# Designs tried in a protein design chat: VH-VL binders against q8ixk2r445to577. Part 80

Target 1, 133 residues: q8ixk2r445to577
Amino acid sequence: FFGMLQNKGLTDYCFDYNPPDENQIVGHQVILYLCHGMGQNQFFEYTSQKEIRYNTHQPEGCIAVEAGMDTLIMHLCEETAPENQKFILQEDGSLFHEQSKKCVQAARKESSDSFVPLLRDCTNSDHQKWFFK

## First folded at step 3 (VH-VL)

Design ub3 (framework fv_axatilimab)
Fold by ESMFold2-Fast, scan of step 3:
Formats: C-alpha cells, structure tokens, sequence
Structure ub3 (fold): chain C 133 residues (1-133), chain A 121 residues (1-121), chain B 107 residues (1-107)
C-alpha cells in the first residue's frame, strides 16, 4: 500500500511528516494535517513487515512508538523491523500497534487547532479508522 | 486569551548585540507542540522569519542569519529571548514574536504588537 | 530556499469589489501556505492556513485556493476594514519564507 494515510472520522486529515531540517529527519513527532494529494510530506508506504515508512528523505524513516509512550515518532528504519515499529492495518481500518495492544487514534492537541495520531485503547470509533488514498 | 509582548531597546549602535524578550500569557511552552518564533519587518518591506523555539527546546534559525542569532526560553517565566550580534543599520526593523505549533507546522496564529529597533550611530 | 512571489504588488479597489491576490512558490509546497492581513502600524493577523482553511473568527468573504506552486486569496466583497497589506507564507520547509506583500488600497 502506498499513498496518503487518511482518517475516516476526520475525513480531511492525513498522516503528515515534514521535518524542519531535512538533514535531521528523525526524532520528530508525526502529525495529522489537511490532506493535500501531492504526496511527499504525506506519502507513506505500508510494508509487508507492517512498517509505515517515510521515503521522501534518506535514510528512510519508520514510524515508531516507544514503550510507555503514546506518540508516533520518526525513527530510522532497521533491516529487521523492531516490534515498536510494527502496525497491523486491519480489515476494519484500525491501525493496531501489536507491542502495546493499542490503536492509532486521531486526537486534538491541547490548546491547539491541530491534530496528531496517538495510541489509545482500541474502540470502534471512526477516529481510529485509516485508509490509503 | 493569548497575548505576546516584545521588549528591548529602541536604539542600538552598529556592532552591538540586540537582546529582545517575548513575554506571553494564555499558553505555556511546557505544553507539547507549542512554540514561539521571531519575525522582523524593515520599514516598508516584507516579513522575514528569524528563528523558532519549541516546547522541547528544539531550535530553528534562518540560515542567512544563523551565525548571529541565539534563541532561548524560560518556560517558568513564559519568556522567549532572541539575541542578535553585530547589529547593522540594515537590521533596522520592527521585531515581532508570535505563537506557533510544531503540529501546525510553522504558521503563526497570534502575534505580539512588535517593537521597533533602530540601528544608528 | 523557497521563493514566494506575490502579484500584484499593489491594487486599488472599491468597497464591494472582488479582490484576487496570487502567490507563487518556486517549488511545490503541498498546500503548506498561510495568508496574513496587516493593517498600517499593526501586527499581521492570520486569515488562512493550509491554503484554504479559514482561521476561526475570520469573515467568510475571505477564501483561499490553489495547489502545487500557485495559490490565491480571494475577498468576495471588499469591506472598508479590508484595506490592508496581505502576505502569503510557506511552511513546507525551513527557512520559513513570506511573499513580498500585496497592498490593497482605496480606489
């Protein structure tokens, strides 16, 4: 699967990663932003190893959630995907993080007009349903 | 109610260092994703971005000026400080601080009133 | 750096007119574009973000459109309080860059 990873509940919002410095592509949080249809910052690849890869810059980035955290951050991809970088895209559209047993949810940031993907207990909410456009 | 206010000297001599302080209320730089930036505007000219600082102390500088700029924050005082070395008459401008958010990706939703800095001997 | 070119640099208009301001980026900016209004002696005020999203409290007569490198701010029926200078800003990549501004003057 390739494309813009869009939320079913927040229908205009897509996964987005645009690091401020292209020489420092890792360590920043993945956000949700209005879908643009142009790729690049919003173009992700879902791999057979259950990774969500960002290929716009080199080296390639892989989305990860560290133990005890709920934010999605960009890490360097590894030859064998570690468990914290594996997300199971289920048939109902939920994006399940196997290591934590939680689902990725579109959530509003406190005191902000902005949205971010966060790990939350799995529900049947459309805010936890994702698809590639 | 979000408010920001710039303070600093109105007159700076060539070669001196400028120090500006942004004091704000209605939000905190302890909140994940929050940031403050500095933008300047010479009289009758366009806006020019200078630097951003974020809640996690991550800093970004305009490359054309980065060797002259330092941005820092004091989260407990709700203050962000910009220093600019080796001032020159071409640096005469109104200097603004403004709120930004990493998650909103670099636009500025609330601005201070601006402080005019004149560089002259 | 991404160069932002605004056109026109200035325009004269009357109350009730439709005003169109264009912003062109030197490379694709993926709709990461904001529009600001600045009145004489005042700080800029955010009008639009993400090329087409209206900031809360901004009148519906303001709208943004565009994609790729070409973006437009439209004021459907100019009001007396709309005479100001308008700036576009890209936030696709650092350094953040602004257009040269478009001054909307009384005809």
Amino acid sequence: as target 1 above (133 residues)
Amino acid sequence: EVTLKESGPALVKPTQTLTLTCTFSGFSLSTSGMGVGWIRQPPGKALEWLANIYWDDDKYYNPSLKNRLTISKDTSKNQVVLTMTNMDPVDTATYYCARTEYYSKGYFDYWGQGTMVTVSS
Amino acid sequence: DIQMTQSPSSLSASVGDRVTITCRASQGIRNYLAWYQQKPGKAPKLLIYAASSLQSGVPSRFSGSGSGTDYTLTISSLQPEDFATYYCQQYNSYPLTFGGGTKVEIK
Scores: ipSAE 0.016, ipTM 0.694, lowest interface PAE 7.3, mean pLDDT 88

Design ub4 (framework fv_axatilimab)
Fold by ESMFold2-Fast, scan of step 3:
Structure ub4 (fold): chain C 133 residues (1-133), chain A 120 residues (1-120), chain B 107 residues (1-107)
Amino acid sequence: as target 1 above (133 residues)
Amino acid sequence: EVTLKESGPALVKPTQTLTLTCTFSGFSLSTSGMGVGWIRQPPGKALEWLANIYWDDDKYYNPSLKNRLTISKDTSKNQVVLTMTNMDPVDTATYYCAHSPYGKYAFDIWGQGTMVTVSS
Amino acid sequence: DIQMTQSPSSLSASVGDRVTITCRASQGIRNYLAWYQQKPGKAPKLLIYAASSLQSGVPSRFSGSGSGTDYTLTISSLQPEDFATYYCQQYNSYPLTFGGGTKVEIK
């Protein structure tokens, strides 16, 4: 799979990565933004190593969650995917983060009207269901 | 491993309807983001896209074919069927079906193709 | 409809040569472009999608570049198995459209 990664519950929102400094791919938060398909900031690939790659950047970025955190951040991809970069895209559309045993959920960012993907306990909520478009 | 194979008649008379079946394995059209397309290629000519169908039954057709096309899926049989009405000798071509996941939009795995000749 | 123009329609090259094939869209396609390789009597094979993303299993000598309306496929060091016809395809909008093809022949 490669495309815009859209939320079933927040139907117009997609994964989005737009760091302010193009030479610093690491450490910035992945956000949710209205799906538009422009500027390449919304295009991701789901790989056979269970990675979610930011495929429009060289070197390629891979979404990760640090131990004890719930925020999705961009890391540099590695030749062999580390455990914190592995997400299982399930048949029902859930994105299961293997290392933490939690699911990616569309959530409102504290102190703003913005939305972000966060790790939460797995539920059958449409806010935890994702698909490529 | 994704595989697709086209089947249908090798010879069709002018004015008849062509029915082609694409049988596939290694993916399901019940899976979000999955799609199958049909492309044809007349002898010695370029590729021409005909139609796509997706997991949610969303359908797209090449408008140049004047509504001669119908695409449908049978998810339980892993099949996609294309029908094309009022066949003409200019429709002589090799017809391909291909895996077209929404995520890639591109045709990443193709069937071997089936040659359809339209002649009286 | 978006028209895709490939150039050249054919070229002759030798093993080891750098080969560049160009594809031009009649309007901006935002990198929604794929490249295919086709050998006589065979189905096309996807080489590149999203203008520059290499399909898994495709040799690294193949690369894609470009933006807006102008795109290129480059083969850095042509191998005997690379003699084929190459097609570009836009998927920015329906109908999906292909270029006319570029035949890479032995010199």
Scores: ipSAE 0.000, ipTM 0.521, lowest interface PAE 15.4, mean pLDDT 85

Design ub5 (framework fv_axatilimab)
Fold by ESMFold2-Fast, scan of step 3:
Parts: C-alpha cells; sequence; structure tokens
Structure ub5 (fold): chain C 133 residues (1-133), chain A 120 residues (1-120), chain B 107 residues (1-107)
C-alpha cells in the first residue's frame, strides 16, 4: 500500500511530514494536516516489513516511536526493521504499534487546535482507523 | 492510581471571593501534555466548565465568567487553585476538579466534588 | 460558543433494553465529543472520548457513534447499575460545553 494515510474519524486529515530543513530529514514529529492530494509531504509507503516509509527524500525515513514516548518521529530506515518501527495495519483499519501494544490515534497537539498521530490504548474509535488513499 | 480532591469553604457570603484547591496524586503537571480543569454543577442542573490549566501554565477560562476567575498551579505541591470573585447565590454548586485527557480537553478522572453554598 | 442539545431529557427502560441517547452540536465538532455517566450524589465518570473510543474499564455494552454535528450513546443491554444521568461534552473548541443531560431510570 502507498499514498496518503488518511484518518477515518478526522476525515480531512492525513499523515504529513514537513522537515524544517532538507539537510535534517529525521528527528522531527509526524503531524496530521489537511489532505491535499499532491503527494510530497503526505506520500507514505507501508512495506512488507510493517514499516511506514517516507520516500520523498533520500535517505528514506521510517516512522518510529521511542521507548516511553507516544509521539511518532522520523528515523532512518534500517536494513532490518527494528521493533520500534513496526506497525501492523489491521483489517479494521487500526494501526497497531507492535513494540508498545498501542494503537495510533489522531489527537490534538498540546493545548492547540493542531493535530498529530499519537500512541493510545487500542479502542474501536474512528480516530484510530486509517486507510491509504 | 490517579486521585483528585477538592477543598475549600462550604459557605461563602455574597460579594466574597471563593478559593478552591485541587490536590492530586498519581500524575504530575510537570509532565508534558497534562492538564487540570474545574467544572461546577448547581443542584439539579447540568455541568458547566470553568477553567483549564496545563503543564506549560497555559490557561483557559469560560468567557461567561471572565474577570471573575483565576486559575494557578503549584507543580511541586501537586495542586491547582481556582479563585472566583464576587460570589452570588446563583454560584451555589458542587465544584469539581478533573484531570484532562492527555494532550486533549475531555475530563479523564474527576475529584469527588465539594459543595459551595452562597448565602447571607 | 458551541451549543450542545441532548435528547431525550429523561427516559425509563427495562433491564435488557437497548437505550439510545442523542447529542447535537450547533456546529461541526469533528468527533471531539466525550460521554460521561453520573450516578446520584457522585462525580461524573468518563465513558467515551473521541465520539467512539471506549474508556478503559467501561463495559462493552456502551458504545458511541456519530460524526459532524450528530452523535449517539448506545447501551446495548441495560443493567440495573446503569441508572444514572448521562452528559455529552464537546472539546472541539473553547469554551468547553456540556449537554443538558439525560436521566436514565430503570423501570
Amino acid sequence: as target 1 above (133 residues)
Amino acid sequence: EVTLKESGPALVKPTQTLTLTCTFSGFSLSTSGMGVGWIRQPPGKALEWLANIYWDDDKYYNPSLKNRLTISKDTSKNQVVLTMTNMDPVDTATYYCARLGYRDYYMDVWGQGTMVTVSS
Amino acid sequence: DIQMTQSPSSLSASVGDRVTITCRASQGIRNYLAWYQQKPGKAPKLLIYAASSLQSGVPSRFSGSGSGTDYTLTISSLQPEDFATYYCQQYNSYPLTFGGGTKVEIK
């Protein structure tokens, strides 16, 4: 699967990665932004290794969650995907982070009206349902 | 476990200032994404949101009560304080403090509430 | 301010009944809606957040649905302990606002 990774509950929003500097492609938080259909910062690939890859820049980035954290950050992809970079896209649309046993949920960004994907306990919420468009 | 408890006077005279303290355990307002809010409920009436405070000291107030409310925190004591000026009998209510959902605005865990009666 | 209209204001139902409570926002709230249960003399308890996410420890007979301006709380098989007043709350924008409440009385 590849394309825009869109939220079922927050229907106008997609995974978005906009590094502030093309020389610092990794280390920043993945956000949610209005889906625009133009690819670029919103184009992701779900791989056979259960990675969510950002292929817009080289070297390729892979979404990861650091131990004890709930935010999704961009890391460098590795030859063999480490556990913190593995997400299981389930039939019901849930995106399950295997290492933490939590699900990716569309959520508010700290006291603001901006949105980000965060790890939360798994539920049947539409905010935890994702699909490639 | 997460617990919150409200404390303050049970009786307040009209025109006086009400000060309520929320003391909590099981979480810290030094943790990014955490917040505490105040909600009140007059006898037999619906819930009414009053104010929120967050780990970064960001504050929000119900505009219908603006200029009467002040919310503050003491992170080291695990306390949040709400002050409400110029009390009136219509402000008689049970006052609750609650922990906010992580990086969100719904009320995750509620205190038991404290009844405040405003009368002469 | 976003106005939350809750209906019905009260209802009576028998154990085992399917109960539906509705909540309507005066403008779109993008699923930023929570449901609370309040038993007489007690503080409210969170049941559902983000319109449909069941809070940990809440029985599976409770479910939330809806989008845009119209939301529902469903209790699939009412139990005696479900006697309570239920409130919806929008958290799309400040000021935070609650519905007027729905009293569920067990027949």
Scores: ipSAE 0.049, ipTM 0.730, lowest interface PAE 4.6, mean pLDDT 90

Design ub6 (framework fv_axatilimab)
Fold by ESMFold2-Fast, scan of step 3:
Structure ub6 (fold): chain C 133 residues (1-133), chain A 120 residues (1-120), chain B 107 residues (1-107)
Amino acid sequence: as target 1 above (133 residues)
Amino acid sequence: EVTLKESGPALVKPTQTLTLTCTFSGFSLSTSGMGVGWIRQPPGKALEWLANIYWDDDKYYNPSLKNRLTISKDTSKNQVVLTMTNMDPVDTATYYCAHRYDSSGYLDYWGQGTMVTVSS
Amino acid sequence: DIQMTQSPSSLSASVGDRVTITCRASQGIRNYLAWYQQKPGKAPKLLIYAASSLQSGVPSRFSGSGSGTDYTLTISSLQPEDFATYYCQQYNSYPLTFGGGTKVEIK
């Protein structure tokens, strides 16, 4: 699977990564933004190691969740995917973060009109359903 | 028993902002999975979905109307408010609010509707 | 957007008739389909959800079937109180979309 990772419930929003410095792709939060169909910041690849890779850019970025956090952040990809970078895209569209046993949900960022993907208890919510477009 | 009731002005002038309130009982928007949607129906026309809001304050808008719509909730008052800017005569319709579960997706209980006429 | 097409737009029937209304989605909706009944001057009432599940309190003469893109509402023996407009609605994806309605009229 590769392409734009779109939310079923929040239908015009896609995973988006827009680092302030294009030479530093690590350490910033993944956001949700209006799907534009142009790839670039919204192009992701789901790998056989259950990684969500950012735009196959060099160096490769992989989405991770740090212990005690619920936000998705960009890390460097490793030869063997660490547990905090593994997501299971299930048949029903749920994106299950294996290490935390939580699901990725589209949610409003605190005190703003912006949206971000966050880890939440798994429910059958459309906010937790994702697909590649 | 789930009950919803819409309230707001019956007459709105072109270019004005419409504010509608849905007051409900029988559920709370502090309960996980609960949501409220707004639907409208112009006279003699089909139903059109406008917006949804859920327990976690997640909001969804019809893309054709997104720039004009704002949905908000006051959990303590059991109210959901819909605001629609720049009203036009074509926005004349009966406006409904309805209950839904986020996971189930269908609209199981509806308010009686409130008629809004847009005219000079 | 998923477009919902209902047919027919209207039909005339007599009490006791078997009535069939169809709803076609522009793409697969995985049985995430509801049917509503609306009488003049009243709010819609949920009849069927998940394509075939009967809402509590709805008479058993109403049934839903279908899969993929094609769905049907059947009234096995039409009663006087069933003369109304019926709407299908998909909830597979946002925006939620309704069919154009089917008006069931007295023959």
Scores: ipSAE 0.005, ipTM 0.544, lowest interface PAE 10.8, mean pLDDT 86

Design ub7 (framework fv_axatilimab)
Fold by ESMFold2-Fast, scan of step 3:
Structure ub7 (fold): chain C 133 residues (1-133), chain A 120 residues (1-120), chain B 107 residues (1-107)
Amino acid sequence: as target 1 above (133 residues)
Amino acid sequence: EVTLKESGPALVKPTQTLTLTCTFSGFSLSTSGMGVGWIRQPPGKALEWLANIYWDDDKYYNPSLKNRLTISKDTSKNQVVLTMTNMDPVDTATYYCARIYKSGWYFDLWGQGTMVTVSS
Amino acid sequence: DIQMTQSPSSLSASVGDRVTITCRASQGIRNYLAWYQQKPGKAPKLLIYAASSLQSGVPSRFSGSGSGTDYTLTISSLQPEDFATYYCQQYNSYPLTFGGGTKVEIK
C-alpha cells in the first residue's frame, strides 16, 4: 500500500524526502515534516518485499539503514531487496528494521529543532507507531 | 573565485581531541544544495571520507569513526568545524575540506590540506 | 558499505600512451561515480563526475565510461603533467567510499 507515512505520537509529522537535486535522488537523510497531504515528497509505497519506496522522482529510491548507523537514508532500489532495506510494518504500527532488530522512532535531530526517523530499541511508545494516510 | 582553507594544530598528542576549521569564500552554506565535507589521507595511503554537512544542517559521518566525529557549521562566518576525539598515531594524515555542489556528493573544489601528526 | 576496487594499483607508461584505469563497485552504483587526479604533495582535483561528464577546464584526453558496477577512466594520449595517482569515488549511497588509487608512473 501507499500514502503519507504518519507518526502516531508526533501526530502532525510525516516521512518526508526532499532531494536537493533531481539529478541526485539518493544518499540524503529521510526527515519528518508537517503533513501537508499535497506534496509528492511525502508519498511513499510499502512493497511486498518490505521496502519503503520513494518514486516521486526517477530513479526510484528505497529507504535503507547502513550498518552501525541509526539514520534512514535513501538508496537505489535493487531488483531483490537487500536486508538493509527491509522494514516490517507490524499490526501495532511499529516499523521493525529486520537487519538491525531495531524500530523506527520519531526523534528530534541532534542540535536542531527538526525531527527525523531514527533506529532505536523497540518499545511500546507511540513515537514508534506509524500508519499510511 | 572559490577558495577553501583548513586550519588547526599540526601536532596532537595521543588521547587528545583534534579541532579543524574550514574557512571558505565564494559560496555560502545558506544556498540550497551546498555542502562541505572532510576527507583525510594518511601518508602514502588512499583517501578516506570522514563527514559531510549541508546547507540544511544535514550531517553524515563515516560509520567506522562516527563515535569520534562531530561536524558543525557557522553559516554567517563561512566556516565548517570538524572535531575528532581520542586521537591515535594512526590518525596521522593530511586533512582536507572540500565543497559539495548541487547534490553531487563528489567534491568539486578542495582546500590545500593541513597535515596533522599524532605523536607523543 | 559499497567497496571500490581499482586496478591496477600502479602502472608504468610513456608520454603518448593510451592509459586505462578500472574501478569496480561491490554493487550497482548507476553512474554515481567521480574520478580525481592527485599529484604529489597536492590536493585531489576533480576530473569526471556522473561516470562520464568532464569537469570544466579538464583536457578532453580524459574520458570516463562504464555502467552498473564496472567503470573506466581513459587518458587517450598521456602527457607529462598526467603522471599522478587517480582515485574513483562512488556517491550512490553513504558512506562515501574511494578506491585504493592507481599510480601512473613514468616508464
Scores: ipSAE 0.000, ipTM 0.510, lowest interface PAE 18.1, mean pLDDT 86

Design ub8 (framework fv_axatilimab)
Fold by ESMFold2-Fast, scan of step 3:
Structure ub8 (fold): chain C 133 residues (1-133), chain A 121 residues (1-121), chain B 107 residues (1-107)
Amino acid sequence: as target 1 above (133 residues)
Amino acid sequence: EVTLKESGPALVKPTQTLTLTCTFSGFSLSTSGMGVGWIRQPPGKALEWLANIYWDDDKYYNPSLKNRLTISKDTSKNQVVLTMTNMDPVDTATYYCAHTRYYDYSPFDYWGQGTMVTVSS
Amino acid sequence: DIQMTQSPSSLSASVGDRVTITCRASQGIRNYLAWYQQKPGKAPKLLIYAASSLQSGVPSRFSGSGSGTDYTLTISSLQPEDFATYYCQQYNSYPLTFGGGTKVEIK
């Protein structure tokens, strides 16, 4: 699958990555932003290694979650995907992070119009359901 | 179980600085997304939000109390400290600290018992 | 700042009554609204968040509804322990703001 990774519950929002330094794509948080349909910063690829790749930049980034953290950050992709970069996109739309046993949820930052994907205990909430558009 | 408890002086003189400490258990401010807020309530009046602090040291203040408030944390001691300068009799209130979360739909889900601060002399 | 207006400021009710408390925001808050219960001399207790989601451990007789600027807290059958002051709070935008409170008194 590839395209814009959209949330079912937060229907106007997509995965978005806009690194402030074009020469340093690693270490910044993945956010959610209004889906614009133009690809670019919102274009991702789900691979056979269970990676979510940021496919509009070179070198390509892969979404990861560091041990003990709940936010999604951009890492460089490896030839063999490490466990912290593996997500299972399930038939119900859940995005399950194998290493932590948690699901990716659309969440609002405190008292703002900013939204982020982050790890939470898995539920049947539409805020934990994702699809490629 | 999340518990919070406020401590500080019961009596403050006008123009002095108030320092309140919130000591908590059941969560850590080293955990991503965790936060603590301060809310006050003058006798017989409504609740008024003062300030929030989060695990990453991100801080928010009520603009109506601009430049009088400072919020800080000591993660290793499970404490959050609020200071309020230039106290006035109208600042007499019960002061509460409460647990909140930075991400998701975070209202104040657990509250301390409150500490009464009287400004007089 | 978003102003939160509660009505009524107080009401008298009997055990078994259906009680409705209204909260109106000065602008749209997109369901980022919480309801709290406060008994005399005690700290507030969270009842409802996201306008309609019941906090764990809160009895099902409490419910919240509404959208945009207008929200309601309903107690379907008032119990003796429900005599308290109720506050709404918006968390759509900083600064966080509370309503003026609604005191539910025994009739």
Scores: ipSAE 0.026, ipTM 0.673, lowest interface PAE 6.6, mean pLDDT 88

Design ub9 (framework fv_axatilimab)
Fold by ESMFold2-Fast, scan of step 3:
Structure ub9 (fold): chain C 133 residues (1-133), chain A 121 residues (1-121), chain B 107 residues (1-107)
Amino acid sequence: as target 1 above (133 residues)
Amino acid sequence: EVTLKESGPALVKPTQTLTLTCTFSGFSLSTSGMGVGWIRQPPGKALEWLANIYWDDDKYYNPSLKNRLTISKDTSKNQVVLTMTNMDPVDTATYYCARMEGYKYDAFDIWGQGTMVTVSS
Amino acid sequence: DIQMTQSPSSLSASVGDRVTITCRASQGIRNYLAWYQQKPGKAPKLLIYAASSLQSGVPSRFSGSGSGTDYTLTISSLQPEDFATYYCQQYNSYPLTFGGGTKVEIK
């Protein structure tokens, strides 16, 4: 799967990653933003290694979550995906982070109008359902 | 490399407004997850958080200082400005600006050297 | 506001000692905790973020642990350059709050 990774509950919002420039792709938080349909910063690939990959630039970035944290951060992809970079996209649209045993949820950043994907206990909420468009 | 440096007056009279500028290099506040905050430390005392500004222009203020604080950014100049109104001698402190990077969330990973502000008549 | 209570306020230790500093939050902070080292006349330096992640360039003798409301910073074998004041900081919710600091003095 590849394309815009959209949220079922926040229907106009997509995974979005805006690095500072083409030569500095990693180390920043993944956000949610209005889907624009132009690929670029909203183009992601779900790989056979269970990675969510941002491959618009080299070296390729892979979404990860640090132990004990709930934010999604861009890391460098590795030949063999480490456990903190593995997400199971289930048939019902849930995006399950294997290492933490939690699900990715569309959430409002504290007291802000901006939205971010965060790890939360798994529920059947539409805010935890994702699909490639 | 990433650097931040504070600038502003070393001496402020009571009731005046303090304006501090943080000039930085090696990163941009238009990058998702990035933020810059202001922290102060009175002589011999603990650190006290004042205000944060983020890539999306979201702003947070310490409620104990309420309407005295304003934080703003100028991305073309790589600057963040903090203003603090109605200065009092108890506001005498070293003022720091520091970066928050998305990977480390809201921890302050790179700090400026600090600028000492003395409030006296 | 989340109150951060840091203990002890000061301690004296010898080179080679294991030093433990504690930080207690008035409510759960979900590992959103950082530890800083501040030497006299200098800006603070980040040692640990996310309660247990070591900042690049920081010696491995520093480690962080804990969960919920209780967190610790450990220096496994104190060195002369570790004379400093240490601060914890929660970044789970606003306002961001720091502990009162722990001054580590070399005996």
Scores: ipSAE 0.007, ipTM 0.611, lowest interface PAE 10.3, mean pLDDT 86

Design uc1 (framework fv_retifanlimab)
Fold by ESMFold2-Fast, scan of step 3:
Structure uc1 (fold): chain C 133 residues (1-133), chain A 120 residues (1-120), chain B 111 residues (1-111)
Amino acid sequence: as target 1 above (133 residues)
Amino acid sequence: QVQLVQSGAEVKKPGASVKVSCKASGYTFTSYYMNWVRQAPGQGLEWIGVINPSGGSTWLDQKFKDRVTITVDKSTSTAYMELSSLRSEDTAVYYCARDKYYGSYAMDYWGQGTLVTVSS
Amino acid sequence: EIVLTQSPATLSLSPGERATLSCRASQSVSYYGNSYMNWFQQKPGQPPKLLIHDASNRATGVPSRFSGSGSGTDFTLTISSLEPEDFAVYFCQQSYSTPYTFGGGTKVEIK
């Protein structure tokens, strides 16, 4: 699948990655931002290796979750995807991070109206349902 | 080349409504968010709201939510901002402004502005 | 809402001098490496013109004498050597969260 990864519950928000510049594509957190309906910072690929890839800049970035953390951060893609970069996109729209046994949820950043994808215990909430558009 | 062309100046009485248009050209209209910003004479800039032209979803400053409607006509690449129940403090130049594409949500192109004067 | 405070309100300088403008946010407008602070220039009778986006990136066609820096709550716009056309009002603006907000502006005027 390719496209903008949109949340079912937070209906106008998409996965978004805005690195400081083209030479600093890794090490920053993935955020949620208003969907604009075209590519670049909001265009992601879900691969057969269960990666969520960011292909706008070279080298390609892969979304990962660092041990003990609940935030999604951009790492360099590997030839063989490590477990921390694998997300199972299920038929119901949930993104399951097998290593942590948690699901990606659209969540409000504390004390603000900004939103981010975070790992949370899996529920049937629409805030944990994602689709490509 | 990107252009945003707004409708002409309006003079309205208190209690009336005004609808300002912003015709876009030179880019794919539905791919960029469109903001509305106003500036009272001699004052700073005040954000009103933004619309996603593809789906029509809007986000407004709460102070305007009961009086402002932002819409688009995709067939003519035109955005509209309608402000109702006009008061004298609504006298301002109203601007449309496009969000920058490719990694930034900064307003990179602006219309020329529409002066709305509210007086009895 | 996020309040942006610009200082000074007025900066009186001569052509060739360096201008340094400050913008402070009531809360952080940075999120994991991204800083959602923009700078605009406005001249009388004209719409604002984007100068700097995302704290430090020059907009297309903006001269290299303009630079932006900062993160979190503290941001700076620097004009390394003022040209006659640079005497204008400058506004900072955050796009971190809605409602988007602008600072009150700094007027750079001829001494």
Scores: ipSAE 0.007, ipTM 0.561, lowest interface PAE 11.1, mean pLDDT 85

Design uc10 (framework fv_retifanlimab)
Fold by ESMFold2-Fast, scan of step 3:
Structure uc10 (fold): chain C 133 residues (1-133), chain A 120 residues (1-120), chain B 111 residues (1-111)
Amino acid sequence: as target 1 above (133 residues)
Amino acid sequence: QVQLVQSGAEVKKPGASVKVSCKASGYTFTSYYMNWVRQAPGQGLEWIGVINPSGGSTWLDQKFKDRVTITVDKSTSTAYMELSSLRSEDTAVYYCARLYDKGSYYFDLWGQGTLVTVSS
Amino acid sequence: EIVLTQSPATLSLSPGERATLSCRASQSVSYYGNSYMNWFQQKPGQPPKLLIHDASNRATGVPSRFSGSGSGTDFTLTISSLEPEDFAVYFCQQSYSTPYTFGGGTKVEIK
């Protein structure tokens, strides 16, 4: 799968990676933004190793969640995907993070009114359902 | 040239509707979100909403959801903003603005503005 | 919605002087190292013109005397040495989330 990763509940919002420093493209947070269908920051590849890859810059980035955290951050991809970089895209659109046993949700952080992709307990909410557009 | 050209000034009575156009040229119309922003005389800027010209999906500020419709005509590369049930406080210059979204998010191109005057 | 407060409302200066303009957000517009704050210049009868995007990046064609800084809730636009054409109204604007919001503006006027 390759394309824009769109949320079913938060209609027309997509995974977006927009690092402020093009010389250091890893280590920043993945956000949600209006889906526009063009540009470098909204195209991701879902791999056979269950990675969500950002291929637009060198080095290639892979989405990860650090232990104890709920935010999605960009890390360097590895030859064999580590557990914190593995996401199972399920038939119903759920994006299941293997290491934490949680699902990616379009959710508010710290009572903010802004939605971002965060790990939450898995539910049947449309805010936890994603598809490649 | 890359530009946005808006329709001319409008004078409307309270309770009427107004439809402002914004014609894009010099770029791929469907590749950028189009926003609408207004400015009352001597006041600040107020965001109204945005449309994805490719799919037609819109986001509106809650204040405008009941009165504003944003549409596009892809064949003419034109965006439209229609505001109904006009009140005197709707008197403002209305701007269309293109959202740059390729590694950064900002309004990089603006129309010249359309003055809408609501008076009895 | 995110409220942006600009200060001062009016700044009276002479050509050659430094102008420092403040914009404060009601909540952080920075997220994991990124700052989603933009600055615009507006002259009478004209649409706003982009000066700075993402807190500190100068837009194409904007003179080097304009610079932006800040993160979180506190942002600054600096004009190092005012030229006659710089006397205008300046607005900050957040692109962190919809609805997009603008500050009330700071008018930089000739003393």
Scores: ipSAE 0.007, ipTM 0.629, lowest interface PAE 8.4, mean pLDDT 86

